VHH binders against F-box protein At4g00755. Designs and how they scored, part 6

Target 1, 377 residues: F-box protein At4g00755, of Arabidopsis thaliana (Mouse-ear cress) (q8lg03)
Amino acid sequence: MDFVNNLDTDTSLSILSCLDDPSDIVRASAVSRSWRQFVVKYSLSKNLCLKLFHQLSNVDHIIETSNDRNGESSEAGSSSLMDTRLLEKEHRAFALLARGCMSSPIESCIADAIRASSTDNYPVESILNTLEKRDRIGRTPSYWSSTGQHKTTVPESLLYKLIGDLCLITEVSIHPFQAYFQRGHPIYSSHYVRFRLGHEKDNSPHYNNSQDKKGEPGKSSIESNYVWTYTSQEFSMAQENRLQSFQLPEPVLCIGGYLLVEFLGRVQTQEMDGQYYICVSHVKVEGRSLAKSFRVENVDDNGKFGLKVLSYNDPKKMEEMDAEAGQDMDAEAGQSQLRNLEQLLNLLHRHPLDVVDYVWPDESDDEYAESEDEAEP

## First folded at step 1 (VHH)

Design t1 (framework vhh_etentamig_d1)
Fold by ESMFold2-Fast, scan of step 1:
Structure t1 (fold): chain B 377 residues (1-377), chain A 121 residues (1-121)
Amino acid sequence: as target 1 above (377 residues)
Amino acid sequence: EVQLLESGGGLVQPGGSLRLSCAASGFTFSSYGMSWVRQAPGKGPEWVSGISGSGGSTYYADSVKGRFTISRDNSKNTLYLQMNSLRAEDTAVYYCAKDYLGELSWYFDYRGQGTLVTVSS
């Protein structure tokens, strides 16, 4: 308002007149700079991220591609401008990463179906059928089927590409297929299901992936072309025609964007041939995709990678402010996310200010640290 | 353009109370955590209190805990600090600060012009 703008000028002049000397104005101007330098100097955002997700220690370098930094610039106060720029860059990237992991909306995270360990009657009974929440299209059944096996111990797997290169996965849901067109309406499922998250192996000149591009099953291609950095427990599968949801004990950060669903212990034989089959009508993955903010470059076989920041702006947050309110379940999910952020803030506030410990943290030293009345430089 | 305007400061006797206000504009207020930071003449800045964007979480420095209460009215884009049982040591210029990330990260990208609080007889 114009009234407020006029008062602002008068208020500014009054405050300026009340300060002891020009040095007070200089110190007042340094308030934001001192707080900024404090957080950056002690790498608080980076160290917090590394404590939450140890895989982030594998970030080799950070690349910023966006000019949308709200006009912010780094001011050198150290002996090296480049050192200051590196610390500022790390702070921005890891702070955004922490926020994304704690507050990004939970959404469906499968981008594409890549391959199955085997497929019966290809391409009609392919993994592609599992992307839709249905078991039929009109009168035609829609499902993925493995090939038949005589042994109950032979596993099957389905490989998916996730939305983006960084995804925090919370839940995987599987709908077994019931053959309603066969006598006895058998459910061709498995005793257990297990989940793996990981990335594609390095595409060095010594690897030939042309055959894998066809998506043909039965060649051990999944084992040879991917590195699995996370493996879940074996979850028990109910032998029921329903979507079964498997909540991971803790959210898992997937670097590289690949999910493998493994089916263990065959249950149902087909009457005609006496062989065991595993069939699935739908697979759904829920989590927080960081695709809008981040990309991962050059994940090597040791897990080292480049973290590319695409944008520091969150247009989704602005959209949500103007959107119609969701159901009560959405409000409860939002409250849980807020509590996660409060835990993050509490940890950041109470974290001891020992920069040496941040290289190789020692929790025992942190436990008995004296409380700080203020954390100013 | 982000603007923060503090008000409510003044002279008060020890044991008295004051309520500070900060009018915010130029950004979506409810999306950002906010803090109060103070600086006494001849001393460095001291973080006083912080509040999450929704107002659901509040944090206080040990020196003010139990005496000060931070709150916000997102419908009016206004941040408040209720200061009770004021002491001579509370004499300072109080600044409203906007969090850099949106929620409290203890990293501020903006501060207001400040409002002077003097506790003296």
Scores: ipSAE 0.000, ipTM 0.160, lowest interface PAE 19.0, mean pLDDT 71

Design t10 (framework vhh_etentamig_d1)
Fold by ESMFold2-Fast, scan of step 1:
Structure t10 (fold): chain B 377 residues (1-377), chain A 122 residues (1-122)
Amino acid sequence: as target 1 above (377 residues)
Amino acid sequence: EVQLLESGGGLVQPGGSLRLSCAASGFTFGNYAMSWVRQAPGKGPEWVSGISASGGSTYYADSVKGRFTISRDNSKNTLYLQMNSLRAEDTAVYYCAKDRTYIFGGPYFQHRGQGTLVTVSS
């Protein structure tokens, strides 16, 4: 249909302004040249994206990696041509963003563990242990432990780098650690968990440039080096030995690629020392990563940033071609294998002679056997 | 290198007494809380007693409270456990542990000590 050529501008705009789904705007732009020009002229893709994700109002400029040279070849004196070129660039970028946010597969989004607010017995009981779905490596328990505290009100936090700088996060899952080797099998957890998403400050030091140690107990600089643009509600944590999934009420667009997990209200003391601990065996984050198509650059303290488009190619088609060629190893599986090796080497370094012989018989087995024996006859 | 050497274990009759000692070296003993932990044959470890760095505060598991007394001599870098009214259920290997705020029985086994066997039997 060519109604844009047959109707006045006000009528055409009224019809096309009824499109509330980003995919409908993309389809409209593919119908004809006249429809595409209309969609571009009236910024329909950008306007709808801003409606869905208000954080996108902070896009200061758009950078296209594949078209760097076109900027040099354009006529500087033609303001009309430059305006059209800008609208066309905005249309391409925001249409791709809409596709990514609505249609990208939901996947695991943690790239790396950065730091914890505190860490007991580094590196053995570090945040790095939370990257894999396990509570033990062979005969040795695997978890992150905070340092002990006398006060229930002292919070703890775990900081993660997400896959890419732009991610739509849907769910965070936490597996609290149950001390199966202690009598009563206590769960060292918190009453509540809260999530924050954000980015590094412009002037903050980076571990890549100033320090090069993953999960290192470091400076109390989490609050000073990051800007949190989203803070969730406080979710109630069940005191149970299971992976607990916390669905965000609405998907949240993370600009900058950092997640902070906060643990609030300590619940379990250790009999041995009377201290409160928070221990976690696994953290999982699910969402739609836009890392294949986008990068975020120069996020300032006001939240303004440059949106860099890496590729307009279909990410799924690119992945299918890579898998078919057999040239690319599963990067996520490869990272997990490397993490497992790093964790094992850290464990062996700490306990080189006794890790193989280290056996913790479950104290509850004796208590359960006793209870069963009493109940049976 | 942290070294903990336990001694004083042995065979004792029910109702008897033993005094365990732990000689500590390789760290500033008086700056750290210390603990006694035990492991009976075929069972997991059980925390027995703890003492603050100064010796001003002591803590006991309910199973030993009123029968065991923990003490320390910071001038000799030595930890003690006086065990009275011993029962068959007290039979275990007793370990001296440098008590730091950590989850007991976790992966940090390096400073558990060598242990001393206590057998309560007639």
Scores: ipSAE 0.075, ipTM 0.449, lowest interface PAE 4.3, mean pLDDT 76

Design t11 (framework vhh_etentamig_d1)
Fold by ESMFold2-Fast, scan of step 1:
Structure t11 (fold): chain B 377 residues (1-377), chain A 119 residues (1-119)
Amino acid sequence: as target 1 above (377 residues)
Amino acid sequence: EVQLLESGGGLVQPGGSLRLSCAASGFTFSQYWMSWVRQAPGKGPEWVSGISSSGSSTYYADSVKGRFTISRDNSKNTLYLQMNSLRAEDTAVYYCTTGYDLYSAMDVRGQGTLVTVSS
């Protein structure tokens, strides 16, 4: 049923605003020119994105790499024409973004190990050892170790760069290290672990400014270089030699692509020196990386950023058999809006999505022809 | 054990370009962050640029951002610094260093290579 042409704007908007699948909104935009213009005009893809991830309200502008023209000025257009082009660009970008966040495959998301708050016996016991799922290489132990401390309250941290500037994080896993080569096989862990997600400050480190600690990264160095926009609860660490998975209560969208793992409350002293150590053999992060489609540029002090679109190719999605609505012959079944939504979903599920659906031009060749609708001079 | 050997320095005029190289040996180069640090006559050392172990993340001091490009070739155990639009204030001995992270440097430095920017 073509209800966009048959119902008033408020009713049509109410029905289409019930769509919670970005693919359904894209399919709706492919039904006809009228439906496309409605979806674009009322920013349905952007509104869905903002409902799913409020952080996306911080998108200041959108940059399309493949559509970039060197030296082209967009200032020459009329305000109304520029607004229409902006709405089309927003529709394409936010539709792809919502789909990426909901449908991209869950994968391992660590790109690089950036730093540890401290490291004992560098380089043998560095943060780099945590990137591999092992506690030994042949006969040599493989783990990260903090430096020793006398106080139980001194925290330690491990900083990672995630794959891509936009990454939806679902789970962080930590494997404590058990010193199988020491008497009693102690596990050097913490009582709690906490996760932070954020971005780099627009401050380049100066070697001379960090030299007062002889180049060793400290708590102040990490804080001075990064802005943490998300902080998790403190998760209890079991004092066991196993990979422990910590699922975030809700998936968290990381803008900027940095993860900090904080270890709180020291548990185990070393017999040789009586000092507390924290050791980790493996860190794994699971999530949906949007690196193939997006990049983040110029995060400012207010959290606003530029969203750069690299590709409109959709991530591969598992083919799901369409469930057709019941063979309901009852003319009084449900309210009009619910019936229309059901019919809309059934119609949309019949249409496959392709790249053309995301980048469809809103102007047809008919607008260049001389017609009764031609209001151009 | 760890050895770093810088090369590529020389005399260049303002606005010119130079490419520095650092040959690394004695450690698993592909697993370490690498940085360039410079020291001008009569001044303390200044961090210039850093690159992650994989090469996917690069960082620059504000004074060189947009002019210098850091890169690495893990198959050759070599670090590079492409320096463009050189200025008199870029005159310094440039050192290759390895660190356990972006903002730290080990006290392990090479011998250095002198870059002189003058007319």
Scores: ipSAE 0.005, ipTM 0.385, lowest interface PAE 9.8, mean pLDDT 75

Design t12 (framework vhh_etentamig_d1)
Fold by ESMFold2-Fast, scan of step 1:
Structure t12 (fold): chain B 377 residues (1-377), chain A 121 residues (1-121)
Amino acid sequence: as target 1 above (377 residues)
Amino acid sequence: EVQLLESGGGLVQPGGSLRLSCAASGFIFSSYAMSWVRQAPGKGPEWVSGISGTGGHTYYADSVKGRFTISRDNSKNTLYLQMNSLRAEDTAVYYCAKFSPYRGSYHLDYRGQGTLVTVSS
């Protein structure tokens, strides 16, 4: 398969649209070998990507997956030939990366929930409840709750894994939890929310996390295992029972695929114990996942990493092919069902469950419920 | 009310084949992932296979991978399990199960009577 021909039509248009000089774009508008050689020679695609996302200066090397075969005749060529091959490889990778960042569909980007800074009544009120767009399942409330605190200044955090190792994040949405079953229907929220994006530390014991239960509070600090490369402003949280969307001032490229949501300034005490709690029913992250085109390898403590190109095919065409392979379905609902099925299948494969012993409330409750009592008691 | 009705079980010789069916009603079938679970005599339930709501993704236990094929027909609200190269160890009651997320976690809901598969020479 000729990857150069696959990039020429769509990639050249993306690169040209990034150029700030219309007269130069017009002169180069004819798709030509000379235009391509100019772009390659002067590293225009790489330089444009670095201008938009300075983190890309940390690409140590580029790895291309070749389906053809292992080419044995990698002769010691001239320095000039080697430089040209490197420039062409950089051009292909950064041109694809620019297109992915500019034109990939905006989608839900959370792959998994990792852990919370604290959890009350684990596992019932765990971070796992925030993955679904709901505050109840049948008649049972669904939310994450921190443990109680006497001071308003104690922060809480939720840690998530994003879809893929490269994800351009545009928006984070938080739905505070309103305890509709408590007197006065209190909203257990925070005054402010702040977001961090980053990666696992180099030589971190990756498999230590496999020994912990999903969503279970760990004893080691989150800060000891992760490097945060981006920290947002503190956004004001309205004290309202609704999904609140926080747009980042500029889209942020996350390398490594980890998101931390921090909750600052406790608002609401619980009547029965007088302690402050923070509760969240849903967390949603929107952005452009580059998982179908790229993987990140070996992120070191200085942020240097290997960029692996999985496919030079158009990400939009890959999405269309995936959609055509199945029946038309809400993408978020489909991803949620797949995630839940994968979690269940992994658990059942390792530890066969007596499913008869699993007793959960069901949303398909056939009994009629008096909805008015739940709304405004 | 959610109802699942399994059928297609029976007595077969080792190396034989059977196709199980599950007729579903009481919910929007195409919106839910489905699974097959079996229970052998004197043993606990064992998950066998799963399929996404659209049918785009299928999953198998290592014990049946390469021998069993799960499929669905959303126009007929029916789930299938094609079982080939059957072994004595496959002898069990087979149940159809609806997957429902609960508290952001797992919940496997099955209400059918099951269908008995006996593999004997």
Scores: ipSAE 0.000, ipTM 0.254, lowest interface PAE 13.5, mean pLDDT 73

Design t2 (framework vhh_etentamig_d1)
Fold by ESMFold2-Fast, scan of step 1:
Structure t2 (fold): chain B 377 residues (1-377), chain A 120 residues (1-120)
Amino acid sequence: as target 1 above (377 residues)
Amino acid sequence: EVQLLESGGGLVQPGGSLRLSCAASGFTFSDYAMSWVRQAPGKGPEWVSGISWSGGYTYYADSVKGRFTISRDNSKNTLYLQMNSLRAEDTAVYYCAKGSRFYPYTFDYRGQGTLVTVSS
């Protein structure tokens, strides 16, 4: 028996408000017209999203493409019809958003490296080196290095653009750099790492939207261009040459698509100058990108934004179709290969190595161990 | 066998200038970053300056920046350090150091050194 028709509204709402799974809300909306109307009328999909991701309270309005308005009411002859159309629009958008946040595949979410707080020996030791899982190309080390500092308390940061304007972030991984070419193989790292997620104050960061300007010092600071809506705890970083994964206590929805990695507490001085450095060979971000279904428009200074729906097609099914079309060479793999070539060409300007000299990092460790500087008695 | 031979040290008055040279042999000089390291009497070694394999990038310790100029001649396998506006605290034995292929501030070998004394 349909309990929505046989129980009072408050009782039905209490029961349906206990549904924490978007699939259950979708199933409820498919039971009958009465159940669907109830789900729509009481904004259950929107309320579920707001319970899981409080940042979604900042959705000012929803924008739909014409092709995705299959549920639109035929006429707006009264305020009640207009209200129904608005509620149906909200239901469609938030139901898709909830599904995306809970069931989209976990993938690598960095689209681009924007800049570092400082860079030693630019452009050789730039943030661009952190995009690939390696610490060397042949005999040439590959890492980002801060400038040297005499104080342990000076922080450093790395800024990344995420895939799309809307990403659910689950994990950030950092590989500290071990200087295998220096005596004692020091690891130039930090005691703690902290993550921030946010958006631009203005959607026109001209100095950072060009490949030619990535990693170079700008006239504007990070503080003048970005608003951070989420700040993580300080995670302890082990002083070890390994990829270290930091799982966020709860998945965090990033609106605007920017990630800042902050390094706190310097630990290692360089023997030759006595200064503290922070060096990183790789940064990886994992999460659920909603780029295929959504875009964020007109983020204001109060964090309010327009949620634009690009497609109501299942993002997971769309990815499977894209993967089939690009079976031999997908766009992401091609972009990674292009970045590898650009990075290699940059490094070759200082040490002209033939591409035949490119060696996988795991295979070159023994050579550097044999040629390391030995401590004299 | 790697060999580095420094020359050009001597006694100079404060405000004076000296040019140090380092003749390198036993390795492909043009493939390696090079550094100058100094050691004052009774003190530990201090990195002074470094230069990339090509000479395209130069690096300096804050204590010498604007006063010293590092350069190299790959055709002659020779490293140079031009020292201007010398101070009493620049008094040290100056060592030519063979860096790694990549970084001038690291080294795996240094020469016998050349003494620089800045005194009135």
Scores: ipSAE 0.000, ipTM 0.163, lowest interface PAE 14.6, mean pLDDT 74

Design t3 (framework vhh_etentamig_d1)
Fold by ESMFold2-Fast, scan of step 1:
Structure t3 (fold): chain B 377 residues (1-377), chain A 122 residues (1-122)
Amino acid sequence: as target 1 above (377 residues)
Amino acid sequence: EVQLLESGGGLVQPGGSLRLSCAASGFTFSNYWMSWVRQAPGKGPEWVSGIRGSGDSTYYADSVKGRFTISRDNSKNTLYLQMNSLRAEDTAVYYCARDLEYYGSGSYLPYRGQGTLVTVSS
């Protein structure tokens, strides 16, 4: 109703500041030139983002690529013109960011497995096994195992790289490993799981700053190389052979793209050695990855960072273009095939001449037990 | 290259004794759990015994407990199974195995040797 021309600035700002949907702010900016200038001048898109995620106040600067559809050719001029260009740049970037956080599809967000706190029988029982939704390859069990411990209080952790440097995480799912090949079918799990989200620590270059082999146990503490900006509550683990989903109370914006899964309180001893183990067959993370639109650069010790805009294209349109070109689907299929090949090569490397599949009977004395529920309730 | 070579099998009368050996090569023997697994004719494989890499802890299936003794010599990369008071039901091919997790139930056994036959018969 064009109230921007008919009301004072404070009243108009109060009304427009009530908009909490990015699409409403974009529609408001399309009503007229006066409305667009008002939205840009009073940073309504940026203010909405800051209202949704306070961490976005740590955006130090915005970098736009030459692929920007709203870019202007001339950047020379007075300080006032430069301020206007900065406000327009902020409007474009934060409007896209708000849409990404609110409207991007929920998807699987793990890009890679980095390391585990410990690994039994490396590389066969490595964190790499948790990337695929399975507990076996053919007849060979597939899981990550910690090393054995006598104390229940020794924690274990798994470190993952998320798809992109900017991700809104909604849910983490853990499938504990049940040793279907051991007597009593024990579940090697923990009483609790806790999640941390963060980024790599900004350190000076060092001679030994080479990345460890994926899935190999780290020689230095995870805490010495990462900064954790979010730590969840301790979620109770059911002692059951199923994928267990832990929904975060509120979606968490991860700046930097790293997830740590911590396992607390050991539950199950192995009959053979009396030691406690923690074993996991699958880890899944769901959220909204902003990787196609954004990248994060130079996260400093105060949490400030550069926000790089890669494209103003709709992420859904980008998916369609990538699907037609086969890039993202080929890359994802290639990564899955590479991981399967790495697991197979690890098995072959360990015992190359004796890889044989066997059909073996159940060791349990309950193998032929009849349930009264099946027979006659 | 990992290699496991079993020896010491043969024909024995009920109540007799045999000592099995497994020579291991191609890996750091002292860092690995070792197991003995057996497979009787016409039956599935059965886990028999296991020993920690250090040799400090030994474990046995109920069917052999008190009759069989597992041991290792890490200086010689050799695993042993001393079998006493043998019964007809102990007749099987005995396999030396690395990594207990793949051998405890008998559903998959990728890291084993060729086996040695033990026949308990009059």
Scores: ipSAE 0.000, ipTM 0.135, lowest interface PAE 15.8, mean pLDDT 74

